# VH-VL binders against q8ixk2r445to577: the designs that were tried, part 83

Target 1, 133 residues: q8ixk2r445to577
Amino acid sequence: FFGMLQNKGLTDYCFDYNPPDENQIVGHQVILYLCHGMGQNQFFEYTSQKEIRYNTHQPEGCIAVEAGMDTLIMHLCEETAPENQKFILQEDGSLFHEQSKKCVQAARKESSDSFVPLLRDCTNSDHQKWFFK

## First folded at step 17 (VH-VL)

Design w68
Fold by OpenDDE, second read of step 17:
Structure w68 (fold): chain C 133 residues (1-133), chain A 120 residues (1-120), chain B 107 residues (1-107)
Amino acid sequence: as target 1 above (133 residues)
Amino acid sequence: EVTLKESGPALVKPTQTLTLTCTFSGFSLSTYGMGVGWIRQPPGKALEWLANIYWDDDKYYNPSLKNRLTISKDTSKNQVVLTMTNMDPVDTATYYCARLRYGDYFFDYWGQGTMVTVSS
Amino acid sequence: DIQMTQSPSSLSASVGDRVTITCRASQDIHKYLAWYQQKPGKAPKLLIYDASELQSGVPSRFSGSGSGTDYTLTISSLQPEDFATYYCQQDYDWPYTFGGGTKVEIK
């Protein structure tokens, strides 16, 4: 699966990654932004290694969850996907993070009108359902 | 078991400051993501959100009442305090504290509420 | 601020009836909508969050649906203990706002 990773509940919002420096793509947080499909910022791929790859840039980035965190951070992809980069995109649209045993949920960031994907206890909420478009 | 309980004066004079305390158990504001909010309800009327405070001491206020509200926490005592200045009879209401979580800004557990009457 | 408009303001129903309450937001709130039940002299109780997710311990006769600006709370078969006032609340944007409430009364 590849393309825009769109949230079911938070309609018209997609995974978005726009690092300040295109030559340094790691270390920043993945956010949610209106789906526009322009440029490279909203193109992701779910791989057979259970990675969510940001592979429109070299070196390729993979979404990871750092210890103790609930945010999705871009790391470099590795030959063998590390545990903190493994996700299961289930049939129902839930995106399950294996290591934390949490699901990715579209959430509002503080009191702003910005949104981010966060790890939360798994529910049947449409805010935790995702699909590639 | 999660519980919350509001305490404070039942009667406040106009222009005075209301101080309410929420004492809770079953969770901690030292836990990441945890928050406590205050909501009020005038007799026979709808609910109105007042303020939230989170584990990291981040605070949010209803803009219409922002200048009158102060929220604080004592994590060690499992208490959240709300102060509201310049009280007016229109502020007469049942005041609730309730638990919420960052990213989930609904209230899953509520206190029983405390009625506050503003009268001279 | 986001205005939440509930309809009807009140309704009369009998035990066993199917009850539907509507909540309309002044703008798209993307399913960030909760429903509460409140009985006289009691605190509100969370029934549903994220528009359709049933809170633990809430009977399955309660359900929520909707998207965009329009949401619905449904009680499939009204029970005696369900006579109460119901409120919707959006948690899409601050300040968080509640609907005006819907009182479900005995016919």
Scores: ipSAE 0.899, ipTM 0.952, lowest interface PAE 0.5, mean pLDDT 95

Design w69
Fold by ESMFold2, fold request of step 18:
Structure w69 (fold): chain C 133 residues (1-133), chain A 120 residues (1-120), chain B 107 residues (1-107)
Amino acid sequence: as target 1 above (133 residues)
Amino acid sequence: EVTLKESGPALVKPTQTLTLTCTFSGFSLSTYGMGVGWIRQPPGKALEWLANIYWDDDKYYNPSLKNRLTISKDTSKNQVVLTMTNMDPVDTATYYCARLRYGDYYFDYWGQGTMVTVSS
Amino acid sequence: DIQMTQSPSSLSASVGDRVTITCRASQDIHKYLAWYQQKPGKAPKLLIYDASELHSGVPSRFSGSGSGTDYTLTISSLQPEDFATYYCQQDYDWPYTFGGGTKVEIK
């Protein structure tokens, strides 16, 4: 799959990656932003290794969750996907993180204009449902 | 069993500073993502959110009251403290502390509440 | 600030009745909506979060629905313990705001 990864409950919001330096893509948090399809910030590839890959630049980035954390951070992709970079997009739309056994949920950063994907215990909430467009 | 309990003075005079303590058990603010918030309810009126504090010591306040509020925690004692300056009779309310998780800004367990009356 | 308007402000019903309570937000809150039950002299108790997700231990006669600006709490068959005041709360944007409440009384 390649395209814009959208949230069902937080309508019209997509995964977005906007690093402050386009030549240094590692270590910044993935956000949710209004879907627009302009430029390269909202296009991701879901790979056979279950990665969510930011591959519109070189070197390519893969979304990861660091141990004990719930935030989604950009790491460099590796030849064999590490466990913390594996996400299962299930038939019901849930986005399951294998290592943590949690689901990706759309949430606002406290007291800010920004929304972010976060790991939470899996529920049937529409805030945990995602699809490519 | 998750429990929270508010403590503090029942009567405060106008202009005084109110200090309320929330003591809780069944969870810890050392746990990633955990938080405690304060909400008040004037007699016969709607609930009003006041402030949240999280495991990482980040603090957030209702903008209408932020210059009067200070929230802090002591993780080892399972306590959260709210201080509110320059009290006025309109601040008369039942004050609650309650648990939340970062990202989910609703409150799943509440204390019993403590009534604070502000009068001359 | 997002204004939350509940309707009706009060209602009378009999045990066994189906009751619906509505909550309208002043803007789209994208299903970031919770419902609480409060009995006299007691703290609120969480019933529903994310508009339709039932909190643990809440009886299945409670359900929530809605999207956009319009949300509904339904009690399918009132029980004696359900006579209380019900509040909605949005957690879409800060400050987090509550509705004015709906008091459900014995008819």
Scores: ipSAE 0.757, ipTM 0.917, lowest interface PAE 1.1, mean pLDDT 92
Fold by OpenDDE, fold request of step 18:
Structure w69 (fold): chain C 133 residues (1-133), chain A 120 residues (1-120), chain B 107 residues (1-107)
Amino acid sequence: as target 1 above (133 residues)
Amino acid sequence: EVTLKESGPALVKPTQTLTLTCTFSGFSLSTYGMGVGWIRQPPGKALEWLANIYWDDDKYYNPSLKNRLTISKDTSKNQVVLTMTNMDPVDTATYYCARLRYGDYYFDYWGQGTMVTVSS
Amino acid sequence: DIQMTQSPSSLSASVGDRVTITCRASQDIHKYLAWYQQKPGKAPKLLIYDASELHSGVPSRFSGSGSGTDYTLTISSLQPEDFATYYCQQDYDWPYTFGGGTKVEIK
């Protein structure tokens, strides 16, 4: 699967990554933003290695969860996907992070207008359901 | 089992400061993502959110009451304290503390509430 | 602030009845909506979160649905213990606001 990764509950919001330097794409947090599909900032690919790749740039980036964190951070992809970069996009639309055993949920930062994908205990909430568009 | 309990004065005079304490068990504000909020309900009326505090000591207030509210925590005692200045009879209500999680701003467990009457 | 309007403000029903309560937000709240039950002299209890997720321990006769600005709480078969006041709450934006409540009374 590839394209915009859109949330079912938080309608019209998609995974978004816009690094300040396109020559250094790692180390920043993936956010949620209104789906627009422009500038490659919202183009992702779910691979056979269970990665969510940001492959519109070289070297390619892969979404990772760092130890003790609940945010999604861009790392470099590796030949063999590390455990912290493995996700399962399930049939019901849930996005499951294998290492943490948690699901990706669309959440708002309190007192902020920004939204972010966060790891949370898995539920059937549409805020935890995602699809490629 | 998660429990919360409010404590404080049942009667406050106008212009005085209300101090309420929430004592909880079954969870900790040292746990990532945990929060405690205060909600009040005037007699026969709807609920009104007042303030939240989280494990990382982030605090959030209802903008309409922000200048009157202060929320704090003592993690070691499993307590959250709410102060509200310049009390008025219109502030007469049952005050509740309740648990929430960061990113999920609904309240899954509530205290029994404490009635606060503001009167001369 | 986001205004939450519940309808009706009160209703009379009998045991076994299907009861529907509506909550309308003044703007799209993207399913960030919770439902509570409150009995006289007691604290509210969480029933539903994220518009349709049943909170732990809540009977399956309770269900939530909706999207955008319009949401519904349904009790499929009203039980004696269900006579209470129900509130919706949006957690999409602060301040987090509640509806005016719906009192479910015995017919």
Scores: ipSAE 0.924, ipTM 0.960, lowest interface PAE 0.5, mean pLDDT 96
Fold by OpenDDE, look of step 17:
Structure w69 (fold): chain C 133 residues (1-133), chain A 120 residues (1-120), chain B 107 residues (1-107)
Amino acid sequence: as target 1 above (133 residues)
Amino acid sequence: EVTLKESGPALVKPTQTLTLTCTFSGFSLSTYGMGVGWIRQPPGKALEWLANIYWDDDKYYNPSLKNRLTISKDTSKNQVVLTMTNMDPVDTATYYCARLRYGDYYFDYWGQGTMVTVSS
Amino acid sequence: DIQMTQSPSSLSASVGDRVTITCRASQDIHKYLAWYQQKPGKAPKLLIYDASELHSGVPSRFSGSGSGTDYTLTISSLQPEDFATYYCQQDYDWPYTFGGGTKVEIK
């Protein structure tokens, strides 16, 4: 699967990554932004290694969750996907993070109009359902 | 079991400052993502959100009342304190504290509420 | 601020009835909507969050639905303990706001 990764509940919002420096793509947080299908910021790929890749740049980036965190951060992809980069996109649309055993949920940041994907206990909320478009 | 309980004066004079304390158990404000908020409800009226405080001491206030509100926490005592200055009879209400999580801005557990009457 | 409008403000029903309460937001709140139940002299209790998710311990006769600006709370078969006032709340935008409430009374 590849393309825009769109949330079902937070309608018209997609995974978005726009690093300040395109030559240094790691270390920043993945956010949610209105789906626009323009540029490379919203193009992701779900791989057979259970990675969510940001592969518009070299080296390729993979979404990871750092220990003790609930945010999605861009890391470099590795030959063998590390445990903190493994996700399962279920048939029901849930995006399950294997290491934390939590699901990715579209959430709002209180102090801004920004939205971010966060790890939460898995529910049937449409905010936890995702699909590629 | 999550519990919260409000405490403070039942009667406040106009122009005085209201100080309310929320004492809670079953969770901690040292836990990442945890928050406590205050909500009030005038008699027979709807609910109004007042303020939130989170584990990292981040604070948020209702813009309409921001200049009158101060929220603080004592994590070691499992307490959150709300102060509201320049009280007016229109501020007469039941005041609730409730738990929330950062990113989930609904309130899953509430205190029983404390009635505050502002009168001369 | 986002305005939340509930309808009706009050209704009369009997035990066993299907009850539907509506909440309309002044703008799209993308299912960031919670429902609370409040009985006289008591604190509100969370029933539904994320428009349709039941809070722990809430009976399955309660359900939430909706999207965009329009949301509904449904009680499939009203029980004696369900006579109360119900409130919706949006958590999409700061400051968070509540509806005016719907009082469910005994017919």
Scores: ipSAE 0.915, ipTM 0.957, lowest interface PAE 0.5, mean pLDDT 96
Fold by OpenDDE, second read of step 17:
Parts: sequence; structure tokens; C-alpha cells
Structure w69 (fold): chain C 133 residues (1-133), chain A 120 residues (1-120), chain B 107 residues (1-107)
Amino acid sequence: as target 1 above (133 residues)
Amino acid sequence: EVTLKESGPALVKPTQTLTLTCTFSGFSLSTYGMGVGWIRQPPGKALEWLANIYWDDDKYYNPSLKNRLTISKDTSKNQVVLTMTNMDPVDTATYYCARLRYGDYYFDYWGQGTMVTVSS
Amino acid sequence: DIQMTQSPSSLSASVGDRVTITCRASQDIHKYLAWYQQKPGKAPKLLIYDASELHSGVPSRFSGSGSGTDYTLTISSLQPEDFATYYCQQDYDWPYTFGGGTKVEIK
């Protein structure tokens, strides 16, 4: 699966990554932004290694969850996907993070104009359902 | 079990400051993501959100009342305090504290509420 | 501010009836909508969050649906303990706002 990773509940919002420096793509938080499909900021791939890969840039980035965190941070992809980069995109659309045993939820940031994917206890909420478009 | 309980004066004179305390158990404001909010309800009317405070001491106020509201917490006591200045009879209402979580912002557990009457 | 409009403001129903309450937001709130039940002299209780998720301990006869600006709370078979006032609340944007309420009364 590849393309825009769109939220079902927070309609018209997609995973978005726009690092300040395109030559240094790691270390920043993945956000949610209106789906526009322009550029490379909203193109992701779900791989056979259970990675959510940001592969429009080299070196390739993979979404990771750092210890004690609930945000999705871009790390470099590794030959063997580390545990903190493994996600299961389930049939129901839920995006399950294996290590934390939590699901990715579209959540409002502490700002009226920003949304972010956060790890939360798994529910059947449409805010926790995602699909590639 | 999550519980919250409001305490404070039942009667306040106009122009005085209302101070309400929310004492809770079953959760902690030292826990990441936790928050406590205040909501009021005039007799026979709808609910109105007042303010929120979170584990990181981040605070949010209803814009229509922000100049009159101050929210604070004492994590060690599991208490949240709301102050509202320049009270007016129109502020007569039942005041509730309730738990919420960062990223959700609905209130999953409520106190029983405390009725506050503003009268001379 | 986002305005929440509930309809009807009140309704009469009998035990066993299917009850439907509607909440309309002044703008798209993307399913960030909660429903509460409030009985006289009591605090509101959370019933539904994220438009359709049932809060723990809430009977399955309660359900929520909707998207965009229009949302619905449904009680499939009204029970005696369900006579109360119900409120919707958007948690999409602050200030978070509540609907005007819907009083479900005994017919």
C-alpha cells in the first residue's frame, strides 16, 4: 500500500511530513494536514516489514515511536525494521503499533489549527481508522 | 475508580471572587495526557465549558470569560482550583469539574457539581 | 465559536420506543462529537464519544452516528431509566460547546 494515508474520522486529513531541511529528514514529528497530494510530503508506503516508509527522499525515512512517547517521529529506515517502527495496518483500518500495543489516532494538537497522529488505546473510533488513497 | 468532587461557597456576593476546588481520585495530573476541566450549567439551561488544565500545567479558557478565570492545580493533593472574578447574578449555576484527556477533549467523568448562587 | 443545535428540544416517548436525537454543528467537526445524559439534579454522564464510540458501562441500546455537521444519538429501545436530558458536545475546537439539550419525557 502506498499514497496518501488518510484518516476516516478526520476526513480530508492525511499523514504529512515536511522537515525543515529536506537533506535532514529525521527527528521531526509527523503531522496531519489536509490531503492535497502535492509534492512529496504526503506520500507514504506500508511495507512488508510493517514499516510506514517515507521513501520520497533519500535516505529513506520510517515512522517510529520513541520510548515513552505517543507521537510519531521520523527515523531512518534500517535493513531490518526495528520494533519501534513496526505497525500493523489491519483490515478494519486500524493502525496498530506493535511495541506499544496502541493504535494511531487522529488527534487535535494543543492548537486549534493542527492535528497529529498519536498513540492511544485501541478503539473502534473512525479517528483510528486509516486508508491509503 | 475515578471520582471528582467540587467544593466551595454556595453563595457569593456580586463583584466578589468565586473560588472552587476540585478534588479527585482514581487518576493523577502527573500522568501524561490527563486533564481536568470546569463546566457550568445555569438552572434549566445548557452546559458551558469554562477552563481546562493539563498535566503539564497548560491552561485553556473560554474566550468569553478568560479575563475572569484562573485555573491551577496541586498535583500532590489531586486538586484543581478555579477562580472567577467579578461574579454577577448571571453567573449563578451549578459548577462541575470533570476529567478529560489530551487529544480527546470530551469529559468522561464528572463531579456531582456544586451550586453557586450569586446574590446580594 | 462552533454552534451546536439539537433537535428536538424535547420529545415524549414510551418505554420500548426507538428514540432519535439530532445534533447539528455550524461547521464540520469531523466526528469529534460526544453525547451526555443528564438526569435532574445529577451530573452529566458520558454516553458516546468520537460520534459513535460507546463509553464504558453504557448500555448497548445507545448508539451514535453521523459525520460532517450532522450527528444522531439513538436509543433503540427506551428504558425507564433513560428519561433524561441529553446533550451533544463538540470537541473539535475550543471553546468546546454543547448543544441546547433534548429532554426525553414520558408520554
Scores: ipSAE 0.910, ipTM 0.956, lowest interface PAE 0.5, mean pLDDT 96
Fold by ESMFold2, look of step 17:
Structure w69 (fold): chain C 133 residues (1-133), chain A 120 residues (1-120), chain B 107 residues (1-107)
Amino acid sequence: as target 1 above (133 residues)
Amino acid sequence: EVTLKESGPALVKPTQTLTLTCTFSGFSLSTYGMGVGWIRQPPGKALEWLANIYWDDDKYYNPSLKNRLTISKDTSKNQVVLTMTNMDPVDTATYYCARLRYGDYYFDYWGQGTMVTVSS
Amino acid sequence: DIQMTQSPSSLSASVGDRVTITCRASQDIHKYLAWYQQKPGKAPKLLIYDASELHSGVPSRFSGSGSGTDYTLTISSLQPEDFATYYCQQDYDWPYTFGGGTKVEIK
């Protein structure tokens, strides 16, 4: 799958990556932003290695969750996907993180205009459902 | 079993400061993502969110109350304290504390509430 | 602030009836909607979160639905213990706001 990764419940919001330092893409948080398809910030690839790749930039970025954390952070992709970079996009649309055994959920940062993807215990909430468009 | 209980004065005079304590059990504010909030309900009126505090000591307040509120915690005692300054008769309400998790701004367990009357 | 309008303000129904309560938001809240039950002299109890997800231990006769600005709580077969006031709450944007409540009385 390739395209904009959109949330079912938080309608018209997509995964977006816009690091503060355009020359250093590693270590910054993935956000959710209104889907627009302009530029390169909202295009991701779901690979056969279960990666979510930001591959419109070289070197390519892969989404990871560091042990004990719940935020989605950009790392460099590796030849063999590390466990913390493996997600299962299930048939029901849930996005399951294998290492933590949690699901990706759309959430607002409190008292802020910003939304982010976060790991949470898996539910059937539409805020935990994702699809490529 | 998750429980919360509010304590504090039942009667305060106008201009006084209200201090309420929430004592809870069955969870800890040392746990990543956990929080406690305060909600009030004037007699016959809608519920109104007041403030949240989280495990990492981040605090958030209803802007309509313009810094009249201070929230704090004592993690070792499983307590959260709410202070509201310059009380007025319009602040007469039942005050609840309740549990939430950061990112999910609904409250899954509530205390029984404490009625506070503001009168001279 | 997002205003939450509940209807009806009260209703009466018999045990076994299907009951529906509606909640309308003043803007799209993207299914960030919870329902609570409150009995006289007691604290609110969470029933539904994210518009349609049952909270742990809530009987399956309760269900939630809706999207955009319009949301519904349904009790498929009203029981005597369901006498209460029901509130909706949006958690989409701060300050988080509640509806005015719907009082359900058993005939």
Scores: ipSAE 0.776, ipTM 0.914, lowest interface PAE 1.0, mean pLDDT 92

Design w69
Fold by ESMFold2, fold request of step 18:
Structure w69 (fold): chain C 133 residues (1-133), chain A 120 residues (1-120), chain B 107 residues (1-107)
Amino acid sequence: as target 1 above (133 residues)
Amino acid sequence: EVTLKESGPALVKPTQTLTLTCTFSGFSLSTYGMGVGWIRQPPGKALEWLANIYWDDDKYYNPSLKNRLTISKDTSKNQVVLTMTNMDPVDTATYYCARLRYGDYYFDYWGQGTMVTVSS
Amino acid sequence: DIQMTQSPSSLSASVGDRVTITCRASQDIHKYLAWYQQKPGKAPKLLIYDASELHSGVPSRFSGSGSGTDYTLTISSLQPEDFATYYCQQDYDWPYTFGGGTKVEIK
């Protein structure tokens, strides 16, 4: 699938990637921002390798979670998808991270205006449900 | 089994500083994402969130009280300490410590609470 | 700050009754809402988070629903042990705020 990846519970918020340096796309956190479709920050591809790709730029980025962490960060995509870059978008809308066995949840950064996707134990919460627009 | 317990003085005079200690077991603040918060409840009134501290020593305060509050932790002792300066009779309340996880700003386990009365 | 308004402030009901408690937020809180039960002299106990998710060990007669600004806690068949005060809490935006409570009294 390709498009904006939207949260069911935190309505009208989408995955967004806006690195401080457009020439350094690796190592920064994926955020949630109001869905708008303007520019290239909110367009992602879900691939047959179970990657969530940021491919509007070269080199392409793939969303990853480092071991023991719960934040989604941008890595370079690899020819064979590493385990920490594999997500299953399930029929119920949950976005499951295979390596950690956790689901992606929409959460506010503590005491800030920003929302982010975080890994949490899987529940049936609408904050853990995602769909492409 | 997750437990938390508050300790500190039951009576404080106006203008004094209150120091409360939360001692907990069944979890650790060395665990990624884990946190402890403080909430108070004046007699017969609504609960009020005060402050949170997390495993990484990040600290967050209710903006209306932030210049009076200091929160700290000792991970090896499973303790969190809240200090509140310039106490006033309106601060009379039961003070609770409670567990939360970063990103989920509700509290799944609470201490029994400690009543603090501020009076001459 | 987001204001949370609970209604009713108090109610009485018989064992076996269906009880409904409402909580209204002053703005959309996107289902970031929890419910707590508090018995006299005891700490609050988490019942529901994310508007509708039951916390571990909570009896299935408790349920939560709602979206936007309007949320509901339902007890499908009231039991004697459900005598308590119930509070909602939003965790959408800081400071995190609580409703004023609903006292449920058994007839």
Scores: ipSAE 0.755, ipTM 0.915, lowest interface PAE 1.2, mean pLDDT 92
Fold by OpenDDE, fold request of step 18:
Structure w69 (fold): chain C 133 residues (1-133), chain A 120 residues (1-120), chain B 107 residues (1-107)
Amino acid sequence: as target 1 above (133 residues)
Amino acid sequence: EVTLKESGPALVKPTQTLTLTCTFSGFSLSTYGMGVGWIRQPPGKALEWLANIYWDDDKYYNPSLKNRLTISKDTSKNQVVLTMTNMDPVDTATYYCARLRYGDYYFDYWGQGTMVTVSS
Amino acid sequence: DIQMTQSPSSLSASVGDRVTITCRASQDIHKYLAWYQQKPGKAPKLLIYDASELHSGVPSRFSGSGSGTDYTLTISSLQPEDFATYYCQQDYDWPYTFGGGTKVEIK
């Protein structure tokens, strides 16, 4: 699967990554932004290694969850996907992080116009449902 | 079991400052993502959100009342304190503290509420 | 601020009835909507969050649906303990706001 990764509940919002330096794409948080399909910031690929890959840049980035964190951070992809980069996009649309045993949920920052994907306990909420468009 | 309980004066004079304390158990504000909020309800009226405080001491206030509200926490005592200055009879209400989580700004557990009457 | 409008403000029903309460937001709140039940002299209790997720311990006769600006709380078969006032709340944007409430009374 590839394209824009869109949330079902928070309609019209997609995974978005816009690193401040295109030559160093790692270390920043993946956010949610209105789906626009422009540029390369909203194009992701779900790979056979269970990665959510940001492959519009070289070297390619893969979404990871750092220890003790609930945010999605861009790391470099590796030949063998590390455990903290493995996600399961389930049939019901839930995006499950294998290592943390949590699901990715669309959330708003308090009193902010910014939305971010966060790891939360898995529910049937549409805020935890994702699909490629 | 999650429990919260509000405490404070039942009667406040106009222009005085209201101080309410929320004592909770079953969770901790040292836990990442945890928050406590205050909501009030005038007699026979709807609910109004007042303020939130989170584990990282981040604080948020209702803009309409921001200049009158101060929220603080004592994690070691499992307490959250709300102060509201310049009280007026229109502020007469049942005041609730309730638990919430960062990113999920609904309140899953509530205290029983404490009635505060503002009167001369 | 986001305005939450509930309808009806009150209704009379009998045990066993199907009850439907509506909540409309002044703007799209993207399913960031919670429902509470409040009985006289008691604190609100969370019933539903994220528009349709049932809070733990809540009977299955309660259900929530909706999207965009329009949401519905349904009680499939009203029980004696369900006579109360129900409130919706949006948690999409601050300040977080509640509906005016719907009182479900005995017919």
Scores: ipSAE 0.925, ipTM 0.960, lowest interface PAE 0.5, mean pLDDT 96

Design w70
Fold by OpenDDE, look of step 17:
Structure w70 (fold): chain C 133 residues (1-133), chain A 120 residues (1-120), chain B 107 residues (1-107)
Amino acid sequence: as target 1 above (133 residues)
Amino acid sequence: EVTLKESGPALVKPTQTLTLTCTFSGFSLSTYGMGVGWIRQPPGKALEWLANIYWDDDKYYNPSLKNRLTISKDTSKNQVVLTMTNMDPVDTATYYCARLRYGDYYFDYWGQGTMVTVSS
Amino acid sequence: DIQMTQSPSSLSASVGDRVTITCRASQDIHRYLAWYQQKPGKAPKLLIYDASELQSGVPSRFSGSGSGTDYTLTISSLQPEDFATYYCQQDYDWPYTFGGGTKVEIK
């Protein structure tokens, strides 16, 4: 699966990554933004290694969750996907993070007009359902 | 078990400052993502959000009351304090503190509330 | 600010009745809506979040639905303990705002 990763509940919002330096793509938080399909900021790939890959740049980035955190941060992809980079996109649309045993949920960023994906206990909320478009 | 309890004066004179304390248990504001908010409700009226504070000391206020509100926390005591200046009879209400989480801006656990009457 | 309008402001019902309460937002809140129950002299109790997710411990006779600006709380079969005032709340944008409430009274 590849393309825009769109949320069901937060209609018309997609995974978005826009690092300040295109030559240094790691270390920043993945956010949610209106789906526009323009550029490379909203193009992601779900791989056979269960990665959510940001492969518009070299080296390629993979979404990870750092210990003790609930935000999605861009790391470098590795030959073998580390445990903190493994996600399961379920048939029902839920995006399950294997290591934390939590699901990715679209949430409002409190200090801004933006939204962010956060790890939360898994529910049937449409805010936890995602699909590639 | 998560519990919260409000404490403070039941009576405040006009123009005085109200200080309310929320003492909670079952969770900690040292935990990433945890937050506590204040909500008030005038007698027979609807709920009004006042302010939130989070584990990282980030604070948010209702814009209509921002200049009158100050929220702070003492993590070691599991307490959150709300001050509201220049109280007026229109501020008479039951004041609640409640738990919330960053990204989940609904309140899942509430204190019993404390009634505050502003009167000369 | 986002205005939340509840309807009706009050209703009378009997035990066993199906009760429906509506909440309308002044703009699309993308299902960032919670429902609370409040009994006299008590604090509000969270019933539903994310428009349709039941809070732990809440009876299954409660359900939430809706999208965009229009949301509904439904009690499939009203029980004696359900007579209370219900509030909706949006958590889509600052400041958080509540509806005016709907009082469910015994007929």
Scores: ipSAE 0.849, ipTM 0.940, lowest interface PAE 0.6, mean pLDDT 95

